# Designs tried in a protein design chat: VH-VL binders against q0atu2. Part 363

Target 1, 119 residues: q0atu2
Amino acid sequence: MLDKKARIRTSREYRNVFEKGKRLSGRFLIIYYVENALDNNRFGFITNKKIGMAVIRNRIKRQLRAIVREYQGQVKNKHDIVLVARAGIGKSSFEGMEKDYIAIMKKAGLFARNANKID
Key: E = the ipSAE of ESMFold2; O = the ipSAE of OpenDDE; V2 = 0.75 times the mean of E and O plus 0.25 times the DockQ between their complexes.

## First folded at step 17 (VH-VL)

Design uj5 (framework fv_recibokibart)
Fold by ESMFold2-Fast, scan of step 17:
Structure uj5 (fold): chain C 119 residues (1-119), chain A 121 residues (1-121), chain B 108 residues (1-108)
Amino acid sequence: as target 1 above (119 residues)
Amino acid sequence: QVQLVQSGAEVKKPGASVKVSCKASGYTFTGYYMHWAKQAPGQGLEWIGEINPKSGGDNYNQKFQGRVTMTRDTSISTAYMELSRLRSDDTAVYYCARDKFYWAELYFDYWGQGTLVTVSS
Amino acid sequence: QIVLTQSPGTLSLSPGERATLSCRASQSVESEYLHWYQQKPGQAPRLWIYGASSRATGIPDRFSGSGSGTDFTLTISRLEPEDFATYYCQQYGDTPLTFGQGTKLEIK
């Protein structure tokens, strides 16, 4: 689970990201993102009924939170980022979602350059 | 009735800049993203980038990064695309097109009529 | 980036015939993110089919779209004179957004 401080929770906060930010589309995810005035990053997650039934949507949300948590140290500080799951995500593997997340964050310029290097 | 009306044809010298406008009417301008696309004579379409008219937040195709700037003026519901350091291969018709603001119906349902930009000495 | 390859580049047919236009993607594209646009000379593109199979408003039922994964098809069951145009497929599944090179449908 992500710390409470690292989560976007209110409808108003989600609306702020959509209205004030910009977006970038990936294979399984669209991210909406904007710089915040806080000392930390915050993440929001949206899954809609196009993805599938509640059990599938809940699984996707848990997996996305796990991916975000794993890579949070590589994300440029002071951003609010909303991940919107696309219809095809329900058929994707965990690895497929992870790969898409990394690719889209790099394209958005939200990952530190070092995230591209393999140890 | 939704309309996107673009500015008229431009003729520019190599090295100059051009700024094309796209005036929206018949809908809430800040409710839809605005995109720009390029079509060189006799060729297909190429995506240039998009702008959020409400915030001004923009993202570009890497191929045009550093030469293109997208802006908007919400008081007159107009989006702009400025292309700098023009080359002869920038000669093309440039189109604006809208798509839905959030994450629904991501396709270009309305297009401007196009603006021909000719780059010649 | 996802490359879309359309075939044939030019399709010469007569009114009354069936047309089948192909769009192949270099990577899998979800059907919801594959669209078709019609463009006539001197005009802007017009949304024709969205989400691989949904006709845009006002598009005749002789047009149908199908496909999934990497292979998508636009079919015109019985060509009318006004159908002769260039058709472009587009993917909105990954940034940068990309279009196919187009299939020009011309009168034989």
Scores: ipSAE 0.512, ipTM 0.859, lowest interface PAE 2.1, mean pLDDT 90

Design uj50 (framework fv_recibokibart; at its last look DockQ between E and O 0.89; V2 from the best seeds 0.00; counts 0 for: pae E 2.3 > 2)
Fold by OpenDDE, look of step 19:
Structure uj50 (fold): chain C 119 residues (1-119), chain A 121 residues (1-121), chain B 108 residues (1-108)
Amino acid sequence: as target 1 above (119 residues)
Amino acid sequence: QVQLVQSGAEVKKPGASVKVSCKASGYTFTGYYMHWAKQAPGQGLEWIGEINPKSGGDNYNQKFQGRVTMTRDTSISTAYMELSRLRSDDTAVYYCARDKFYWEELYFDYWGQGTLVTVSS
Amino acid sequence: QIVLTQSPGTLSLSPGERATLSCRASQSVESEYLHWYQQKPGQAPRLWIYAASSRATGIPDRFSGSGSGTDFTLTISRLEPEDFATYYCQQYGDTPLTFGQGTKLEIK
């Protein structure tokens, strides 16, 4: 599980990312991201009814948290990043989600150059 | 009513730069992402990139990366697309188009009238 | 990137006939992210069908969209003179966003 410190929690925090940040649409994810004034990265997750029932949404959220946790040490510092699950993500495997995450984060330039698991 | 009004036609030489404007009215400019598309003569449409008018955050098609710069002036609800190091194949009509700020409705519901950019020696 | 291939390139029909336009994607695209635009000569594209099957505001019911996965279709049940234009499909399912090359619907 992500540390509480690494989580976007409030609506205000989410809104800040959406309004002040950039977005990038991937196959299964849309990321909204902005630099923050903190010493750590924070992640938020958005799932909606378009991706499926509550059980599916919860599963997807859990999987996305796991992916983010696995690669969090390789993400550039001082960023707030919101992951929005897109339609069709429920049809994807975990590996597919991970692949999409890596791809979109690369496109966004959010991985550090010395990242080891970015292939 | 929502309107996107673009600047007039441009004629440029190879190697020069062009900056096209898109003035928005009839809606909150900062409430929608602004996109730009290219349409070469007699050809289809090509996506160039998008910009968050509120923050200035942009995302470009890799094909145009390094040559395109999207900006905005919120005080006059105007978006700009600058294309540098122009070449003949940049000759096209360029369109601005908006989509939703959030992820709920991702399509281009309104378009500018287009700006013809001609690149010739 | 996702490549959208439209067919046919040109479709010649008469008013009153049925038109069927195809858009094929190089990889699966969710219906929610497949859209159609109409463009007439000298004019900007206009949103026509969004989310594969939803008509934009003011679009007549003779227009319909369908499809899923890699195959999408725009159908005009009975062509009117004002329907003759070029139609483009567009995907918002992955970056970069891409358009089909268009189908020109011309009067026979």
Scores: ipSAE 0.827, ipTM 0.938, lowest interface PAE 0.7, mean pLDDT 95
Fold by ESMFold2, look of step 19:
Order: C-alpha cells, then structure tokens, then sequence
Structure uj50 (fold): chain C 119 residues (1-119), chain A 121 residues (1-121), chain B 108 residues (1-108)
C-alpha cells in the first residue's frame, strides 16, 4: 500500500508537476517528474477515458500503485512523479507495465544508483 | 495564425557549434512542447529531442545525447537548438515543430520552415 | 526503437489514379500514435493524417488512413496534381519518436 504522505493529492500539486517538470514517454506509460522541497517522494496516477471503461481504468491504477510500491525504496528522494497511462496500456500485462516503469525511471535517472544492488 | 520562424542558413567548419533559433507567434509559447528534427540531404526525418518551454526541461534522442542542448527565451517566444562538435554528417535541414502540452498530443501540428546547416572544411 | 518501413520508396502514378502507401512497424504501434505528414520540395512537413485515420484540418476526403498493429496504409482515392509529394509516417508508440524513410509520390 502506498503511504499517505507519498501521494500527490490536489489538482495544484498535479499541475505543478506537469508545468514545471520533465516528461519521458515509454511504451505504456508517460512519467512527469520534478524535484520537490519535501523530505520524501510523492506519486500520482492519471488514467483517462481513452483507456477504457471505469472498471478497466481502476484496475490499471491499482496495478500501477502496486508497481510503484514495490520499487519505491529504489527511487531518489525529493521527487514528485506522475504516471500517466498511455492508450493501449489495457492490453499490457502487469509484467509489461512493470518493465516499462523500470525502464523509464532508469532513463530519467530517478533510481538511486541501484543502492540495493551489489556489482 | 500559428507560425514558427527559424534562423537563416549556416555554414560551419568541423568541430564548431551551431545554434538554430525558432521564434513562435500566434499562440501561448509556454503552453506547447517544442521539438527538433533533422533531415539530411535526400533523406528522411530524424527526431532530435524536445523541450518544455515553461520549465526548460528537455529530453533528447540518445543518438544526439551529449552534443545537443535545447534552450529557450520565453520573453521573446524563441526556442534554440545547439549542436556541438560538428561533423560532415551533421549537414542537414533542422526543423522545429510544435506538440500539444499534454500526453494526448504526440504529433506535430506546426513546423518551422527549416534551417540548412552545412558542415564543410 | 521502432523502425517504420515505408513502401514503395517511389510510386509513379498519373492524376486520377488511386495511390496506396504502406507503413510497416517493427513492433506493434497503437493507432493513436501513428501519424502521416506530407512534404513538398523546399517545404516543411505538414500534418496530414493523425491517429492512423483522422484527417488534419483542411485535408480532402480523398485521403484516408487505415491500419493497426504493425501495418498502416495511406490511400488517395483519386490523385490530384497537388498530391504529388513525399509522405512520411511517424510513431510515438515507444521512445524514441521515429519516422519512416518516406514514399515519394511522383507524376508519371
């Protein structure tokens, strides 16, 4: 479960990330990200009607939250990060979303130099 | 009346740098991403990268990483692309192109007229 | 990265004929992220078809786009003199953004 303080909650918080941040597009996801002035990371999630019915959109949000929770310990601190689901994400597997997330976060330089890896 | 007007043709020697400008008018400059693309003589188009003109945040095609720098001046609604350590295969027409700000617009609805950069000894 | 291969490289036809231009992707691309541009000599590209099948503003009904997955087509039902140009497909279904190499539509 994603901790309460690690969530982007308000429209103004989302807008700040979109307007002041960078973006990177992957196959299933786009991330928008910006440094924040907090001592922690925050995550937001966007799914729109192009993705499908509400049931499908809610499932995708749950899957993305689970992926973020799994890797949150690897993320460099002090960032606000919004994950936007792209068209076609509903055809992706959980593993496909997970791989895409890892690739994008690595390309963005948001993983903490593999702090838990030894090599 | 959206327009993107680019700077004039440039002739450069190998090892030099070139900075191409793209002046926007007819829309809110900071509300759209600006992209740059390369078209070598007789060849197709190749994407170089993008810049968020509000924040200055950029994202480059890995092929150009380390040699390209994108900047902007919002006071004159102008985007810039600088390519360093020029070599002969950098001879091309360089285009700026506009992309809508949010994730649903991933195509280029308006293009600059292009800037020919020639790299010769 | 996703490679877009356009065929034929050059298509020589006469006004009034039907033209069919192919764009094949090395990996599946969601139709929403597959677009077409027209470019005439000495001019910048112009957005022509977006999201595989939607015509840009002012584009005549004789142009239609279709396809999904890896296979996309631009069709011109009855060629007019102004239609002779080079056409490029473009994708952003995955990073980096790529273009096809173009199909040059020439007057016979």
Amino acid sequence: as target 1 above (119 residues)
Amino acid sequence: QVQLVQSGAEVKKPGASVKVSCKASGYTFTGYYMHWAKQAPGQGLEWIGEINPKSGGDNYNQKFQGRVTMTRDTSISTAYMELSRLRSDDTAVYYCARDKFYWEELYFDYWGQGTLVTVSS
Amino acid sequence: QIVLTQSPGTLSLSPGERATLSCRASQSVESEYLHWYQQKPGQAPRLWIYAASSRATGIPDRFSGSGSGTDFTLTISRLEPEDFATYYCQQYGDTPLTFGQGTKLEIK
Scores: ipSAE 0.546, ipTM 0.854, lowest interface PAE 2.3, mean pLDDT 90
Fold by ESMFold2-Fast, scan of step 17:
Structure uj50 (fold): chain C 119 residues (1-119), chain A 121 residues (1-121), chain B 108 residues (1-108)
Amino acid sequence: as target 1 above (119 residues)
Amino acid sequence: QVQLVQSGAEVKKPGASVKVSCKASGYTFTGYYMHWAKQAPGQGLEWIGEINPKSGGDNYNQKFQGRVTMTRDTSISTAYMELSRLRSDDTAVYYCARDKFYWEELYFDYWGQGTLVTVSS
Amino acid sequence: QIVLTQSPGTLSLSPGERATLSCRASQSVESEYLHWYQQKPGQAPRLWIYAASSRATGIPDRFSGSGSGTDFTLTISRLEPEDFATYYCQQYGDTPLTFGQGTKLEIK
């Protein structure tokens, strides 16, 4: 679970990320992201009915939050990031989602250069 | 009617820069992402990058990063792609293409007519 | 990056014949993110088939797309003169977006 302050919650906050930010497509995730005026990062999560039934969508959301939480120390400060699950995510493993998250964050330049120091 | 109209052909010397324009009409300019692609003579297509016309936020194919800059002017519904430090292998037709803003049904439904950029001494 | 390999590179056929164009991906691509474009000499590419199997607006029934995973096919059941063009497959399943090298359909 992510701390409350690290979560994007309202429709207005999500819209702000989409409209003021930019995006990058990965295998299982599309991210929309923008620098914020806060001292911390915030994350949003979107799953849609193309993923599958509610139980599958809820599982994917929980797994994505766990991945984001594990790597939150490696994310450059002061960003709002929305992760949108793609149709194929329901067929991926947890490890597959994790690898895609790392890859897309690196491609976006959102991981700090010295993030690889974690043991 | 949706239309993307690009600027005319350019001839440049190695080391120069070129800025290609793509003027959109027939839709809400800020409601769609704009992409750019390269096609060298007799070759296939290569994706250069994309820009959010509302914010100016841009992402590039790593191959072009550092030499390409995408911008836009919302007052005239025009997107720009500037390629710097031109080399002979930058000789190509450059296309702009429209894509949906949100994550569903991502594909290039409308393309500009192309701009031929020739780099020669 | 995902590499798309199209075959054959050139396909020489006569009007009235059936054409089968292949696109193979180096990694699995969800069907929803595999598209085909038609390009004629001197013209921009045009969206032809999207999401592997959906015809774009105005595209005749003789065109069909199929496939999943790494293997995708564009089929033209009975070639018309206007169908001779280059066809490109494209993946939107991972950044950087990539296109195949194209299959040129030419008159025999």
Scores: ipSAE 0.861, ipTM 0.928, lowest interface PAE 0.6, mean pLDDT 92
ESMFold2 (binder alone), look of step 19: mean pLDDT 93; pTM 0.948

Design uj51 (framework fv_recibokibart; at its last look DockQ between E and O 0.87; V2 from the best seeds 0.78)
Fold by OpenDDE, look of step 19:
Structure uj51 (fold): chain C 119 residues (1-119), chain A 121 residues (1-121), chain B 108 residues (1-108)
Amino acid sequence: as target 1 above (119 residues)
Amino acid sequence: QVQLVQSGAEVKKPGASVKVSCKASGYTFTGYYMHWAKQAPGQGLEWIGEINPKSGGDNYNQKFQGRVTMTRDTSISTAYMELSRLRSDDTAVYYCARDKFYWEELYFDYWGQGTLVTVSS
Amino acid sequence: QIVLTQSPGTLSLSPGERATLSCRASQSVESEYLHWYQQKPGQAPRLWIYGTSSRATGIPDRFSGSGSGTDFTLTISRLEPEDFATYYCQQYGDTPLTFGQGTKLEIK
């Protein structure tokens, strides 16, 4: 599980990312991201009813958190990033989700240069 | 009523730049993303990119990366698309179009009338 | 990128006939992210069908959309004179956003 400090928790924090940030639509994820004034990155996760029942949404959220945690050290510092799960993500394997995450984060330029495990 | 009104036709030489404007009215300008699309004569549509009017955050099609710049002036609810190093194949009608600010219902519900940009020597 | 291929390129029909327009995606697209636009000469595109099967405001019920995965269809049950135009499908399932090349529906 992500540390509390690494989580976007309040509605205000989420709104700030949406309004002040950029967005990028991937196959399974839409990311909203903005620079923050902190020394760490924060991540938020949004799952809606379009992706399935509550059990599915919770599973997807856990999987996304696991992916984010895995690559956390390779993401550029000082960013708030919200991951929105899109329709169809429930049909994807964990590896598929991971691949999409990596792809969209690369497109956004959010990975540090020479980061490993992002080939 | 929602309206997107674009600037008039432009004639440019190769290597020059063009800046097209899109003035929004009838809705909260900063409440919707603004997109730009290209349509060459007799051809289909091509997505250029999008901009968050509230923050100025943009995302471009890689095909146009390095040549396109999207900006906005919130005080006059106007979005701008600038294309530099123009080539003959940049000759097209350029459209602005909006979609919702958030991730729901991502489609272009309103379009500008289009701006013809002609690039010729 | 996701490539959308529309067929046929040109469809010649008469008023009163049924029209079927196809849009095929190079990879699977969720129904929520497949849309159709109508464009007449000298005019901007106009949203026609969104989310595969939902008609935009003011669109007659003779228009319908269907499909899933990689195959999508726009159907006009009975053509009216004002329906003759070019129709484009568009996907919002991945970046970059892409359009089909269009199907021109013309009067026979």
Scores: ipSAE 0.753, ipTM 0.923, lowest interface PAE 0.8, mean pLDDT 94
Fold by ESMFold2-Fast, scan of step 17:
Structure uj51 (fold): chain C 119 residues (1-119), chain A 121 residues (1-121), chain B 108 residues (1-108)
Amino acid sequence: as target 1 above (119 residues)
Amino acid sequence: QVQLVQSGAEVKKPGASVKVSCKASGYTFTGYYMHWAKQAPGQGLEWIGEINPKSGGDNYNQKFQGRVTMTRDTSISTAYMELSRLRSDDTAVYYCARDKFYWEELYFDYWGQGTLVTVSS
Amino acid sequence: QIVLTQSPGTLSLSPGERATLSCRASQSVESEYLHWYQQKPGQAPRLWIYGTSSRATGIPDRFSGSGSGTDFTLTISRLEPEDFATYYCQQYGDTPLTFGQGTKLEIK
């Protein structure tokens, strides 16, 4: 689970990431990201109706939060990152989502070290 | 109404830099990402990168990383692409193209007319 | 990166004939992220079909797109003289964004 301080919560905070940041498109995820002036990273999660019904979208959000939590120690400090789920993510396995997350974070230069799972 | 108008043709020597402009009109400049693509003579298209016109935040195709820089000037609704350390295989028509800001229905609906850059040996 | 391979490289046909242009992806691409552009000599590319099957504004209904997974097709049911051009497929399903090498449609 992510601490409340590690979550992007308000529409204004999401809009700040989109407008002040940059983006990178991956297979199942698009990230929008920007450096922040805080001591920690913050994450936001967006799903849309192209993914599927509410039950599928809620499952995807839960799985993405779990993935982000698992790898939070590898993310470069002081970033706001919004993960947008793309069409097709609902057909992916948990492992497929995890793999795409690692790949896109590496492409963005946001991982501080090689992305192996930490115990 | 929407137009992307690019700067004129350039002839450069190997090792030089070139800066191509793309002036947008007919829409809110900061409401769309701007992309650049390359087309060598008789060849297909190759994506160079994208820039957020609101922030200046940019991402590049790794093939061009380190040689390309994208910038913009919001006061004149103009995007720029600068390519440094030019080689003969940089001879190409360079296009700007706009793309939606948000993640749904991402495609290049409007393109500039192209700028021919010739790198002479 | 996702490689897009178009076939044939050149299609020589006459007005009134049906054209079928193929685009094959090295990895699965969601239908929403596969697009087609038309380009005539000396001109910029123009958006033609987006999201596999949606015609861009002003594109005649003789053009249709279809496909899923790794195999996509652009079909022109009855060629008109103005349709002879190069067509490029493009994927937005992963970075870097990539284009196919193009299929040139030329008069026989």
Scores: ipSAE 0.856, ipTM 0.923, lowest interface PAE 0.7, mean pLDDT 92
Fold by ESMFold2, look of step 19:
Structure uj51 (fold): chain C 119 residues (1-119), chain A 121 residues (1-121), chain B 108 residues (1-108)
Amino acid sequence: as target 1 above (119 residues)
Amino acid sequence: QVQLVQSGAEVKKPGASVKVSCKASGYTFTGYYMHWAKQAPGQGLEWIGEINPKSGGDNYNQKFQGRVTMTRDTSISTAYMELSRLRSDDTAVYYCARDKFYWEELYFDYWGQGTLVTVSS
Amino acid sequence: QIVLTQSPGTLSLSPGERATLSCRASQSVESEYLHWYQQKPGQAPRLWIYGTSSRATGIPDRFSGSGSGTDFTLTISRLEPEDFATYYCQQYGDTPLTFGQGTKLEIK
């Protein structure tokens, strides 16, 4: 869904976001985010264990990746962003998750004014 | 034993600034987010914002955005909240409180004793 | 933002009675994110009930919490003199974090 270079891959990369960044809570998501020194954004995904079994958590991750991919052109560049799915997300619709993502990214100031430019 | 000990009461005039401190002990200071809340006399609680004490990264309630600054000094395990351009309705007790760094079971398990800030002409 | 409305504002009861405190949210709040704090005059708030129904350390079992969606309740089965205080619900479901305005539980 995302290019390999746009993925947070290692435990060290995830820990860097948590320790060096800041967070915001939404209804279904928490984001942790930090500026990076790269020429691109990177995204990571974590599901809360209370969401359910692996098949359900994998579906949630797929849906979140699709949402991130859809809006990635609007994201201000040079950020590492970890999306944490909160316990209640399994009861949400795809549209509910999407609305929450848009809202929390706006609150974080992570949407660029011109989504077709890389800044 | 976890403790959050805040600085003493302050009396300020409108237009001034105040900086409240919150010294942590009994836990790893940089392992928990620090929050601040306001309670006006006889009123309920209002969340001001939070700071990651390891990075200094912060997020504020929009109501306080532009007037509040949260900082910390990790060498003395102390968080600070500064509120500028004080108004009479900023008269309140200000509390620090902590929660976990990670996303599960987030609640304020320990609170400072509160700092009364009085703004009067 | 999510507005929490507590009812009643003041609840006057005698020791031994059952107390029921209501917290209504303007939007659905997942049960994991709804918490209750007790505050006595001149003191800091103290975590009382977290995640709707879990008692904090040392909280007596006469306190129970319940609810889901937009409606949450704190119940005290038999009031003790030490239980008279103000109780706040708080949501961690969305930023900004918000508290209810409080229910003051006082001796009748």
Scores: ipSAE 0.747, ipTM 0.899, lowest interface PAE 1.2, mean pLDDT 91
ESMFold2 (binder alone), look of step 19: mean pLDDT 93; pTM 0.947

